# Designs tried in a protein design chat: VHH binders against p49116. Part 126

Target 1, 238 residues: p49116
Amino acid sequence: EGPLLSDTHVTFKLTMPSPMPEYLNVHYICESASRLLFLSMHWARSIPAFQALGQDCNTSLVRACWNELFTLGLAQCAQVMSLSTILAAIVNHLQNSIQEDKLSGDRIKQVMEHIWKLQEFCNSMAKLDIDGYEYAYLKAIVLFSPDHPGLTSTSQIEKFQEKAQMELQDYVQKTYSEDTYRLARILVRLPALRLMSSNITEELFFTGLIGNVSIDSIIPYILKMETAEYNGQITGAS
Short names: E, the ipSAE of ESMFold2; O, the ipSAE of OpenDDE; V2, 0.75 times the mean of E and O plus 0.25 times the DockQ between their complexes.

## First folded at step 7 (VHH)

Design vc5 (framework vhh_ozoralizumab_d1)
Fold by ESMFold2-Fast, scan of step 7:
Order: C-alpha cells, then sequence, then structure tokens
Structure vc5 (fold): chain B 238 residues (1-238), chain A 120 residues (1-120)
C-alpha cells in the first residue's frame, strides 16, 4: 500500500465548548478533554492500517496508549484549549486543598508532580515547534506500539510503527534539511509519555464524566461509534 | 450505572455502637474522596465524616469527633462508618456520598440511606 498516513490524517482540529465559563470548573474541563479524546480516537479509526488490524487489536492498542495519545493531543492543542490556564486552576485548587487539610500531602505531591511533567512535556514540544505532520507521525508511532502486554499481531504492529518512523524521518529530512538533529530531539521526547499515570490523567481531566466510568471501559464503545454520532459529541450539536 | 448502597442501620440504646457499610459500584472507587452525611428528622443535611481516596486523611465535625471513625476498603469498593457512644442526637438517616466536583464541595451521588435510631 501507499503511505501510512495521508494529508487527511494530518488535520487535527479541536472544537472547544462555548462559551468558556467565567470560572473554570470540572464540567468545562471534562467536556474539553472528552472532545480531545473523541477526536484522538476518531483520528486513529480513520487510519487504514489501524482498521486492517481488526476490532479486537484496535481496542487493545487504544486501551494501552490512550493516555499517550491524549497527552500528545494536549500538547498539540495547548493554545486552543488554554491548557496553561486549566493547569493553573488545578494547581490553585490543590494549594487550597493543602490549606484546608482535605487531601493527604503525599497524594497532592503525586498529582503536582504529574502536572509538572505534563507542563514540561508541552513546553518541550512548543520549544521544538512541532508541526502538524510531526504530531501525526508521533501519534502513529505511539498508536502502533508492539510492546504493550497482551497484544496479538505484534509483528504487523511493529511493521506499521517502523513505517511511521521511516515516513517521519523522510518528512523531517526534507522539510527541515538544515537541522540535522531535529528528528533525534523529537524522538527522545516520547519515553516521557509512558511515565505519566493514566489514573492521574483521568482524575485531572475526566472527573466530570457522567457515570464516572473508566476511559478503558468506554474505548470499545467510542471506536464503534458512527461518524455522525461522533461529530455530535465533539461539536455539542446533539 | 453509578450506585451507593448503605446498610447497617437500626435501633440502638444510648451509649451503644453501630457499624455502617456502603457498597459502591459503577465507578473507580479508589479515585474519590468519600463522605458520610446524615439528616435528622425535620433538619437539613449534616456532614458527618470525610476520607481521602488513599485513607491518608480523615476529618470529623466536633459533634462526632472521637466517637465516629470512617474507613474504606478500596479492594472491596466499600466505605465504613464505625459509630461508638451513640447519643439520641445521632438519630438520622445516614447517607454515603461521593464528591463530584473536586473544586467545590458537591455530592453527585448519594445512596438511599440507612436509618439509625438512638432511643431507650
Amino acid sequence: as target 1 above (238 residues)
Amino acid sequence: EVQLVESGGGLVQPGGSLRLSCAASGFTFDYYEMYWVRQAPGKGLEWVSEISSDSGYTKYPDSVKGRFTISRDNAKNTLYLQMNSLRPEDTAVYYCARGYDWSEPTFDVRGQGTLVTVSS
């Protein structure tokens, strides 16, 4: 077949809930995060190589990597989301919780460390000025990770990951020909994604989710969703 | 389906003890700060106890401090309230509640309640 990703797979446009509230609250944060998560899963579904792996493999891959995809999406959409404002509001709340003795100091420290790691990751990506093509291929490298426990078809997944890596290399070498070390600087950022706890991501961004089901449990449903139903979720058209 | 189901209430003499249980289902229990709240006949809701997600922190109002102990078993998705030295003023329907909005003291899920009557 042709390239792993087409130009259509580079387009990644997040539509934020409107209007933005005067005071940030868990519902606005959750709605924004949910739209990003839906957009990320729809993006993965649209890849022919991903569809070729079959439903069971697709579900297993997304369950294993949704936090990495979501974090890359946060970095890519940081400006649209006003992510720094959201994280500042969360930090302010945690500082107030310390003063009110509501949460254990160890838990607050763990959550603050996660926020710091997230901020550092997003700042590093911004400083590198990662473009839409680079984000698309980084997401593909993360999606087609053969090393998660319990996966079947690992040989085919590895081949798709290698294809993503080769196409990223080709793109960077042609587009940023004067920056010999750009690809290396981009790729060394990826291991940090696996140090971020999916449980803490759920706590920070998805506490407003109706029924408070885990992201892991809703992934099969989202992946089976019709395009019209998906568009209704991400635009709030209902 | 998110549910909280309380049990363990009943009639006790002043000075007696009761242990309430709350079975949680349909959500990731170990994420959430949990509460016991009560409503005495003809009164509003009164916060009784609070426990952090990791059991590292508990809090009580002066009305029950030293008499009540909140605990949780995250492996069993169960919340407990040990009530000692019960007084007639403790007579109320006791509700298990989950904190919904971490930025606000709001309970999004509350069970059906269990009646505790302290009377001779």
Scores: ipSAE 0.000, ipTM 0.121, lowest interface PAE 17.0, mean pLDDT 82

Design vd0 (framework vhh_7n9e_1)
Fold by ESMFold2-Fast, scan of step 7:
Parts: C-alpha cells; structure tokens; sequence
Structure vd0 (fold): chain B 238 residues (1-238), chain A 119 residues (1-119)
C-alpha cells in the first residue's frame, strides 16, 4: 500500500492565456478559469485511488465537488492568475451594471457576497502560507468526500478521505513541527468551501462558455479525455 | 462602430458542406468570445456554436456536434464555421455575434448569411 498522493500530485502548474488584454473581460476570465478547471480535473484523474473507484463514481464525485476543487485552485494559483485584479474587474463591472440598471439589485448582492467569501477564503489561505503538499491533500480530502447525496457504496471513498487526512497530518507534523495547531487552523477553513454557490461560481468565471454549456454537462467529457488532449486544452497547443 | 459581416452561405444538397466566414471590425477581435447562431423562417434565434477568445475552447449545440467545427483566425479578425453532412433542417439564416463583457449577453450581431439545404 503506497501513499495516496505521490510527489507528481503536488505539482500544480497553471499556464495562463497570453497576452493579458489591456482591459480585462469575461472571455479572458473564462479562459483562465477553464484552464484551472481542466488542470484540476486532470489532477484528480491522475490519482490511482480515484481511478480505482471507476468512471461512474469519478463523475459523481467531481460533479459534487468541482466548485470546492476550483476554489482551492483559485487560492493556490492566486498569484499566477492575478486573482485580485480579476476580482477587482468583476466588482467594477457589477458596480457599473447597478448604475445602468442592467442587473437586479438582489442578484448583484448575492454575487458580491460570493466575491467577499472568496476573497476571505483566499486571504486566509495566503496568511497561513499553505504549501503545495498541503493544497494537494486538501484537494484530496474534498475530492474523496463520502457524504454527498446520491453516492452509492461510500465506504471506499471514506477510506481514501481518511488516508488523505492521515497523510496531511503526518506531513504537517513533520514539516511544521513547532506549530502544533497548524493542522487545526488549516482544516477549519474547509467548511467555508461548501457554503459557496456553484451557480454563482459559474456566473462569475464561466459566463464566456456560450449556449447551454454547464460545468455539470462537460465534466464527463473532460474526465474521458486522453492526456494529450487535456494538455492541448490547458496550453492551447491543439 | 462594431461590424460583423458573414459570408459563405448558399444552396447545397443534403450531405454537402459549406464554410461560413465572419469578418469582424471596430473592436479588438482577439479579446472576445464569438458565437454562431441561426434563425429558421418563423422561428426564434438558436445557438449553434461558441469559441473562446484564444480559440482553445469550443462548444456546440447537440444537433450539430460532430458535423460542424468552429474556428477563428485572430490575425485576420475572422470567425469560421465549417459545416459538414448538412441536413434540410440546417436551413436557416446563419449569423455571428460578439459576447458582451461580463453579462454573457450577445451585444452585436451580423446581418447573416443564408444557408439552404435541399433534399
């Protein structure tokens, strides 16, 4: 029985679209977000434990947790993405939309509250200086969540989540041996991920996906892509 | 003054192919996602395909998936739709559109190019 995650699963490198436009727009934001989403799903697919659960379970798990994985990815890649600049552009657009009465005040309030929750989460992770190993295990904990409605045979998923929790604890205790309470500070951040609306995440980051395309509809196709096709989508090479 | 001008439509027999072009001007084409839509006589506009600003991501309506391919040439400010295995039900006015920033709403439309598929 080896570790749940290998060193290859710690590597999480986002390649941003180039060039960055002079004025940020929803299409650049959507392209950046889509690359992060594809990277996150490719990361999940590379885990042997995840593969062992089978395609139907894999699809159900990612459909249930993609927003949590995406939000962790935003926090991890915040510097590479210039996330603060992206969020400021979204806020500026929303404020202009209020002035032009193009969106309802109630909807804008919901979206602004989501942005504030997202900023708080990313700031808390930055202040804790979460490293690549910690991010990998946090993503594994949310991926292997046995408590989502509609999952069948949750015992194997629970086993993998417990293994992720154990390996995170071992890592933190060895690497941050003088900070006895670091693990507790990290873990209390995770419940906030489930309070964030996946619908609002789609509206903020994926509005450049045109027509009836939803994240739920594309998940099975992304998970079935070959590695070369995945890399083509992430780098724009194909 | 944003302009979108479609071309390449025509009469074709079922099973045939056409390539549509949309020439964009008056804005930085490479900064916008682009869309192909169609409208059959007496019907509302329906979405056909979309492409991200870079061309890396594409989406298709189920009715055209596997038959149509959307692409773009940012150096030429041109959007394309390659249509293969055309069916009589593909008969419509085909138009390109620019997405409006942050709204997901389409803000500029071309006049369209007519595609007629005969049996």
Amino acid sequence: as target 1 above (238 residues)
Amino acid sequence: DVQLVESGGGLVQAGGSLRLSCAASGFTFSNYAMYWGRQAPGKGREWVSGISWSGDYTAYASSVKGRFTISRDNAKNTLYLQMNNLKPEDTALYYCARDWTYSGELDYWGQGTQVTVSS
Scores: ipSAE 0.000, ipTM 0.192, lowest interface PAE 14.2, mean pLDDT 81

Design vd1 (framework vhh_7n9e_1)
Fold by ESMFold2-Fast, scan of step 7:
Structure vd1 (fold): chain B 238 residues (1-238), chain A 119 residues (1-119)
Amino acid sequence: as target 1 above (238 residues)
Amino acid sequence: DVQLVESGGGLVQAGGSLRLSCAASGFTFSNYAMYWGRQAPGKGREWVSGISWSGDYTAYASSVKGRFTISRDNAKNTLYLQMNNLKPEDTALYYCAKYLEGSTWPDYWGQGTQVTVSS
């Protein structure tokens, strides 16, 4: 009956690892990305509508959309992460791969084009000056996507997505009343998230974390861990 | 005030050749790796070829390997792309860009030079 998201869900604060090293390395990049991924999954888990879908549906939704949530998080936290510095370090690694003949030209092409898509997305969000409320609703829209294969409860997921869209529209119309086309400009950015390869995101940001195990494979464990912690707080907070 | 100015594009028949140039200014050209990218109408940006700061190491997308040659003249602050045996699929706006070591965004794209290959 109330809003889909509370003010608590608008707050999205990334805490970076201990001071940024003078020269970035894969461990620092992976740790930073892991923190953002965990924050994104914890954010999703905290939404009552998400809880209402049940654990199996919850896991399927996050497995389907983690790359979209992660990319929105990169855009939202670009300044906190010094994302431009991280991407420059990744490009430097690609440059070293060219010099050492360790990476094929086609692989460099795939990775560079992914970085360009990510840059374009983050730059478009920055140019639009997307605020915290808008990011929260955009994350909710991609989270409650009823069109991923294999999902159950698709009618309820669709209702939650429509509620997110409606609340975003209400917010934008009230807050940015002078900009009649702002909502349209924001929403046309979302399809680009599905064009970005989750496999390349894993290679760029998570090479030190997952080894031979995919992000999809670890998501159920992270969601279960957060559920157990939440249950402990409910029990102990009485 | 980094500037990259591409030139050398034009209309060419399939099987023909073109040489693209990129004049760089506003930075120490010899300190940076450079690359060529392209964008065909209605398609995303495609990475084509890259060259190290010294010119000793080059890499090519498989679609152009054996047909295109990237080179540079550090004394003239100029990047080149020699394109041989051009195909209609090579029709695109061609951009030069730099790899920047450090804390800034790595790609400064020029305005591009149009290459159109007819058959």
Scores: ipSAE 0.226, ipTM 0.675, lowest interface PAE 4.3, mean pLDDT 82

Design vd2 (framework vhh_7n9e_1)
Fold by ESMFold2-Fast, scan of step 7:
Structure vd2 (fold): chain B 238 residues (1-238), chain A 120 residues (1-120)
Amino acid sequence: as target 1 above (238 residues)
Amino acid sequence: DVQLVESGGGLVQAGGSLRLSCAASGFTFSNYAMYWGRQAPGKGREWVSGISWSGDYTAYASSVKGRFTISRDNAKNTLYLQMNNLKPEDTALYYCARETYFGSDLYDYWGQGTQVTVSS
């Protein structure tokens, strides 16, 4: 069967909209987030094991895990995105909404807790100095999760997840041979991804989507895009 | 070194009031949002309230909204929680917390806590 991921799956290059506006707005944040989402889905679609599961299974897997993939992408691309600046702009916008009596205390609590969880996750990954190979395999472990409700090919998905875990172990063992506990420190970070609400992620980063289109509704269409169209979305060339 | 020291807890009757304080040192207090959390016996930590760096914006857990007031004195590097109309279910160890910005060398910190016990 060969390896689950090739060297091409390690390359994860986000191109930001240019120029960055003087004052961050919902459109810039949404376009930046959309590029990361498209890059993440294109990455998943390029995996032969993922393709072999078939369209229906692919759609179900990505619908179940897009928030986890997106959050891993935010952590990996935090510097390229100037994520701290984007989050500060979101907080400022939310604070203005509070002052204008547009949000309840419970909603502010939910959003602030989400931002705190996101900041903590990205900080932990930065402190561990996670490399491109490690990110690729963490994304594969998340993608091939057999435990989401409604999946039909669970035994095959589980085998691909186990293959991802074994290949990550082999990589870490060879590359960071002096750090016996590195793999354990990395893997214990993953459960936190499932505690983050996809609905709140969608509201924070994708509010600029036209026509109240949900991420869940667009996933099947993104996964069916031709390679050229994916590249156009990722780079914003057209 | 970053330090957070909570005080002001104690035993109080239901319907009573307490004011908690958190003395911060080792960082520029006015640059950070600050938070109060609590942990009841045998339970996990629960977020109670948050305040922006300036003090202009506050947020509260629904269980304490209208009864608790968070405030700060940036000149004194001190965070406060005014607790009114206390209930037995408010019995917990109360913690002061600070969060970091992305990519900073600073970490989230929790103090030792101050015990609040509300009798019937």
Scores: ipSAE 0.000, ipTM 0.101, lowest interface PAE 18.2, mean pLDDT 81

Design vd3 (framework vhh_7n9e_1)
Fold by ESMFold2-Fast, scan of step 7:
Structure vd3 (fold): chain B 238 residues (1-238), chain A 120 residues (1-120)
Amino acid sequence: as target 1 above (238 residues)
Amino acid sequence: DVQLVESGGGLVQAGGSLRLSCAASGFTFSNYAMYWGRQAPGKGREWVSGISWSGDYTAYASSVKGRFTISRDNAKNTLYLQMNNLKPEDTALYYCATGYWDTSPEFDYWGQGTQVTVSS
């Protein structure tokens, strides 16, 4: 039994659409978010343990946790994405929608609360100085969650989650040996991911998808995408 | 491919100082924790120091704490170890590494090194 993740799984490189527009628009935000989503799904499907669970289980796991993986990716890639600038543009759009009576006040409140939760999460991860190895294992912990409704192979999924937790613990204890409580501080951040609505994430970042296609419906397609197709998506060549 | 190239070793007298460097390539240096380890003649591998990806967190073996300082320059993809008040017991081959589990030979503590010899 080898390690759950290899050095290739710790590498997480987001390539942003080029050139960056002078003023952010829904299409640029959607393209940027889509690249991160595709990178996150490609990351997951490259894990041998994930592949071993089979296509049906893989699809069910990613459908259950894509928002958690995406949010961890936003935190990890916040600087590359200029996430604060993207969120400011979304807020500006929402404020204009309020002024024009396009959206209800209750809906705007829910969306703004989601943005504040997202900002708080990203700031907490930045403050904790989460490294690439820690992000990889946090993603593995949320990916191999056996507690989502409707999952099969839950005993195997639980074993992979426990292996991810063990390997993260060993890494943190060695790298941050003087900080006895670092692992606990990192792990208590994870429950916040489940409080963030996948529907609101979809509305904020993916509203520019052609044909008004839901993330849930495209997940099986992305997971089956070959390397050339995936590279086309992350480089914007298609 | 990951490549780590150590430099800065040499012969120094007890009480002297040396600064070791590790030039990293083939991976996104700023996303990974980095470590210094050493192996003295006839002894096993010893972990010396570690630093987080941002540089905000550092850790040291008790044998070097207060004498050695680990640092990094993410813009230059370079790891450093400032060694002060060197002792004969610090004589060893010093090597840099990243990662905890041996998921790749390039991410273990057995990479190439730089020799440090401290005379009495």
Scores: ipSAE 0.000, ipTM 0.131, lowest interface PAE 19.6, mean pLDDT 80

Design vd4 (framework vhh_7n9e_1)
Fold by ESMFold2-Fast, scan of step 7:
Structure vd4 (fold): chain B 238 residues (1-238), chain A 119 residues (1-119)
Amino acid sequence: as target 1 above (238 residues)
Amino acid sequence: DVQLVESGGGLVQAGGSLRLSCAASGFTFSNYAMYWGRQAPGKGREWVSGISWSGDYTAYASSVKGRFTISRDNAKNTLYLQMNNLKPEDTALYYCAKDLSYWGETDYWGQGTQVTVSS
């Protein structure tokens, strides 16, 4: 039929909270992360194929892959977010926690390893100079993953994933015609996203939420938001 | 108002077992990471174990790894610490704590439950 993604799905513009504080704090980082999560969910719900799967399947897909979408969003928006500065601030607080004996050494090790994996992923994407079209299709490939447990309509999800892969291939072969191995280099980055713990991501980026609600509990709410409500969240107006 | 109430401590022989409980109220328990810590006489506070909000991620201090198991029941707003193969060095006041963030926010600590391990 038509393409899985249109040019409108390539645009991914993160609006950061303003004003920027003199020092990064947990509330600023949480608000920035929440805006990225909201943007990612709104992006997903704008895809006709995603809507065609139905509300229950839509919610299950996003619950299964939000961490992968969020991590791709961090990589894509790393410059806008000053992600390297955010991660350096988190590392500094973890080092202080060792001296104050507030966290176990094993917990600090697991969180540090997660931060290092995140840094390596974002650096690899930056080195590959992934463009907006490539990010859009990579997000579509992870969104339409048929292999998460508990999913219904897995054959249709797999069809949409394959369509995303085919359209990415066509784009890369046309745009980067002299780089025969570019597509392979991009695709081998995706399995690393599934090694990143969603629980550690939530603890690092979302602990400043009012009431400290779980991501699983807010996903259905975000997916049901009206466009006006979504715009209000992104601009901080409502 | 946040409240944490520990129980299950007592006197046991070396090699024995105890199961500690922490009853939480005044906040949405399932949204917060939780910790067990301990303090022996004449020593500073030592973090023993942690568990994520979902229960899927756990961490342990090297001194207790393989002997202690942290778990939670979000439906009952209760945190547990199963302590096996207890050693005299495990003698301490055990307390649970609520973790708000990695950003140096003050943890809320319970009053504690005493564990005494005889040689």
Scores: ipSAE 0.014, ipTM 0.185, lowest interface PAE 7.7, mean pLDDT 82

Design vd5 (framework vhh_7n9e_1; at its last look DockQ between E and O 0.01; V2 from the best seeds 0.00; counts 0 for: pae E 14.1 > 2, grease 29.6 > 24.2, SAP .705 > .668, placed apart)
Fold by OpenDDE, second read of step 8:
Structure vd5 (fold): chain B 238 residues (1-238), chain A 120 residues (1-120)
Amino acid sequence: as target 1 above (238 residues)
Amino acid sequence: DVQLVESGGGLVQAGGSLRLSCAASGFTFSNYAMYWGRQAPGKGREWVSGISWSGDYTAYASSVKGRFTISRDNAKNTLYLQMNNLKPEDTALYYCARYGDTFLSEYDVWGQGTQVTVSS
């Protein structure tokens, strides 16, 4: 069979809301994040292997790994998004909440640590100078993870993951032949994604868009929407 | 003073339609995501619909999806809820609310509500 990914899957272009405000308010940040989320999910949907798993399995996979995909997307789109500025703005907004005594000390710590982890992860990826092909394969490896609870067709998912890994290996060997340990350096970053809280990510990046809507609940809808409908309706449960 | 004032509620027969409005004042309306909630007798307040600051993104509770449409006019500082094919279970006091200025604030301002009663 053919490769898991094609050149079409390497393209990952995020369009930010326009115009960019002078002050990065909550709604702008959340809209930006939502666009990235949609882009990530539609990227997954465009993979033939993903389609072959069927709707139910697809949904389950995305539900399991959306936070990881999103985080990889943040890293990949960090410059376009001005991620450092966004994160700084988030911290500022949180400071306001702190001043108003709306958060417990433990909660503050958790949220701040999460932001730090995000920043460090993205910085680490930037230092590695990950290219578009590598990101595509990393996303595929994350997407086709068979070790999430409740998944069906785990054998097939594993095969796809292996294929992604092999293709990444071939690519790195071909493109970066002088760096024999590049593959290892890249792959060793993936565990950091599993340590990040999806709940906190959801709270920081999505609640300010349209309210307390669960990403889990809207994933099926996002996977069904047309690619051109980045700006549109979301079905949610609150 | 920050204020939200709902209007448009009333008595309607099942299958009928209503259009709710929420007039905002005292703050920059266009900078806030806005929401509709409702509270039925003997029940807690539930989320009905949300709309982003720009209006580009909308969300609905599963119970109202396909029947209700949320919209906004930022120039008029007004939030709308078009309710079609109303059902008796939609009977409630409907509130409009804004999302707070922080990521974790959720709803920080509510209107007084407008009563919607759907008869069988």
Scores: ipSAE 0.578, ipTM 0.819, lowest interface PAE 0.9, mean pLDDT 91
Fold by ESMFold2, look of step 9:
Structure vd5 (fold): chain B 238 residues (1-238), chain A 120 residues (1-120)
Amino acid sequence: as target 1 above (238 residues)
Amino acid sequence: DVQLVESGGGLVQAGGSLRLSCAASGFTFSNYAMYWGRQAPGKGREWVSGISWSGDYTAYASSVKGRFTISRDNAKNTLYLQMNNLKPEDTALYYCARYGDTFLSEYDVWGQGTQVTVSS
């Protein structure tokens, strides 16, 4: 019953692969993205409210929101990741792929539109100077979304989301007491997360690691992963 | 108001070159990614090339990659398309565009276009 998140859930430290190559190859990009994905899933798994929902509900929630959590993670870690440099390398790799003739004009347009929207989102979060507590609560609001199709226990999920919203409100009012509209400014950014395509995110960040396997298919294995496997920075499907 | 005005089109023989320009006004040009599109007679609109806010990276449709080069001059608020080795199938009305603002649910903004006609 206490607070939804504790201070241990606020820490979100991404470590990049070392050494950083002079030319950012597909392996470096995929490893960097995989570390962020696993960090995000480990964070979600550590929350007592998430644990209380049970394994099937956990899997369904994460399948529904992993791209939104990943996108929040990209925004939070944009500087440490050098995200602008990674995106430039991704565009270069896509244009020079041996399979580049498979990209139609519509697909290339969709991919570039996604990249611009991702950059716009990350810039807007940076302009607001979102802090680590705010990111933790925003991630919780996204994680405990009761309106995804096919969820069970939606009443309990809604209660957890409301608790995350109230804790964010209390934090913002206490910490930024002179900024009456900060909460509203922060929350208005969340709908943009639904514009981020999980299929395009996989193409941009994950195709080099998992081939034809989607992130949806490996989520149950990630959620069951032992701490030693996670700390070894392994991205395999178990 | 946001305005995008294209110029530099014309009639050119196959294998020739043209440079298109797009003068932008009414917004902070350097804050927006931009693209060129084209519409051939009786066809729908086709995305041709896009460029990042700073110009640091670009992308091209397969049909024009290696022949066209997109660039921008943020000090002059101008977008460019250098078109080399033109083919008759490149004949179209070419327009520049600004990507829309997602927070306002705004659609992309397009110019009226400049005609490019490539003869055999």
Scores: ipSAE 0.261, ipTM 0.652, lowest interface PAE 4.8, mean pLDDT 84
Fold by ESMFold2-Fast, scan of step 7:
Structure vd5 (fold): chain B 238 residues (1-238), chain A 120 residues (1-120)
Amino acid sequence: as target 1 above (238 residues)
Amino acid sequence: DVQLVESGGGLVQAGGSLRLSCAASGFTFSNYAMYWGRQAPGKGREWVSGISWSGDYTAYASSVKGRFTISRDNAKNTLYLQMNNLKPEDTALYYCARYGDTFLSEYDVWGQGTQVTVSS
């Protein structure tokens, strides 16, 4: 069958809305986040192994891991998105809201803790200087996770995850031959993704679009889109 | 004065279609995400659909996916909701709303609504 991922799966190019507004607002951030989410879904759907699992399994798998894929995408695209500027703007807004007593302190605390976890994760990935090939395989490892509750066909999913791990190992050993422990340093970062609340990710990045509906509920719709619809939404073409 | 005015509601038989419009005035329409919501008598407000400022991204409540299509014309300051294969449970007052322009905003402008009644 060949490798799990091809060179086309390494390419992950986020196109940001232009021009950037003078002052950041929720609409720009939600548009940017939506582009990243759709790019991530299109990436997953393009993998032959993913399609081979069948539509029901595909949908269940992505519904379980979309927040992990999205967070990896944020780390990979942090520079393009000016993510640090976005997070700083959100923090400033939250601090002003608590001073004016507009939001509960408990809610603000939960959101702030999530932002700090996100910043720590993205900083750790930046310090490791993760390349595009490494990001592609890390995304594949989290995508093909057999251990989410409610999944079926877990043996096939585990096989694809193991294949992703083997191919990442081969790449790192060949490309970073002098850094014997690089793979271990990269892989120990992955468990932190499971600490990120999907509900808080929705609040921070998608509330301006989805209102009170969950990303889980729209994932099946995104995955069933025709290729032209995917391309239109990913590139922002009208 | 910021205003949202809905139109296009009416009485329709199950399986029929309606197209709702929402005319926006008094603000830069193209800078805001927009929403359609509904409320049936004796029930709370239900979010139906949302659309990003550019029109590039849309989201739908599970109850209407595949049947309803949200769209916008930024040149005309107008939001649309195309409703196909209507069901009796879609009977409600339909209103458009503007999402606020700050982080973690609530809806900050609402229309008066247009009544949709679906008979069996």
Scores: ipSAE 0.226, ipTM 0.635, lowest interface PAE 4.3, mean pLDDT 85
ESMFold2 (binder alone), look of step 9: mean pLDDT 91; pTM 0.920
OpenDDE, look of step 9: ipSAE 0.408; ipTM 0.739
ESMFold2, look of step 10: ipSAE 0.000; ipTM 0.227
ESMFold2 (binder alone), look of step 10: mean pLDDT 91; pTM 0.918
OpenDDE, look of step 10: ipSAE 0.532; ipTM 0.793

Design ve0 (framework vhh_brivekimig_d4)
Fold by ESMFold2-Fast, scan of step 7:
Structure ve0 (fold): chain B 238 residues (1-238), chain A 119 residues (1-119)
Amino acid sequence: as target 1 above (238 residues)
Amino acid sequence: EVQLVESGGGVVQPGGSLRLSCAASGFTFSRYGMSWVRQAPGKGPEWVSSISSSGDYTLYADSVKGRFTISRDNSKNTLYLQMNSLRPEDTALYYCARKYSGTWPLDYSSQGTLVTVSS
């Protein structure tokens, strides 16, 4: 059949909450992160190959990889969202929490190590000057990961991942023909995404979520939302 | 200022029925999808059902499919949840939400409406 991704899947436009507050707060950070997560899930559900796997498989895949998709989105949208400024604000908040003895030193160390890994990843992607097509295929490679525990249809998932890898290779060879090792430099960045804790990502970016609701628990509902409801979330309008 | 006021809760025996209502104000109700979310004592919130802005499409949690019916009256700015064949497991505080995105804070009344299913 045709290509795994179309030009519509290369377009990844994050609309930030406006105006940006004079002082960053938990609500603004959570709203910004939620928009990115929503955009990432809507991107995934729009892929025909993803739809073909069926509802249960779709839910399992996104539950397994949402943190990797979110992190790739942070790297891709780092300039639009002023990610360095957001991370600086989070670090400042954590330093104040140490002063007030509200968090254990061990927990703060884990969170700071996570922030460092995130900064390193985003800086490596920026240095490689990853373009929109490359980000789309990297997200597809991450999404169609057949190696997560409990998955069904693993052979079909693997075929879609291989198709994503092949199309990325073809794109890179045609667009960056003089850089024979570019694909290898890009692909070697992906294992780092699995070293980042989804629990710490939730604590850093999604503190404004209500109650005991985790990202994992709400993924099935987001994937079932109508386009009109999704658009209402992204634009802040109906 | 968005306001959502739930009503219709009460105590019913297993197998009974209740109809919940949500009166919306402070926004153009007909332009928004609406949802029902419940929270049982000592548990986190659970999404129950959603309805599109026109009412043409509905979604239900597996635990309530075939028993609950979501509907709306855009002329009255009111959302409904018809609950049939109620079970003790349905005991919860029920909230209506302008949108349940799963990532945004719930846009709902602070009070909710209590449904208790017990003999």
Scores: ipSAE 0.000, ipTM 0.184, lowest interface PAE 15.1, mean pLDDT 81

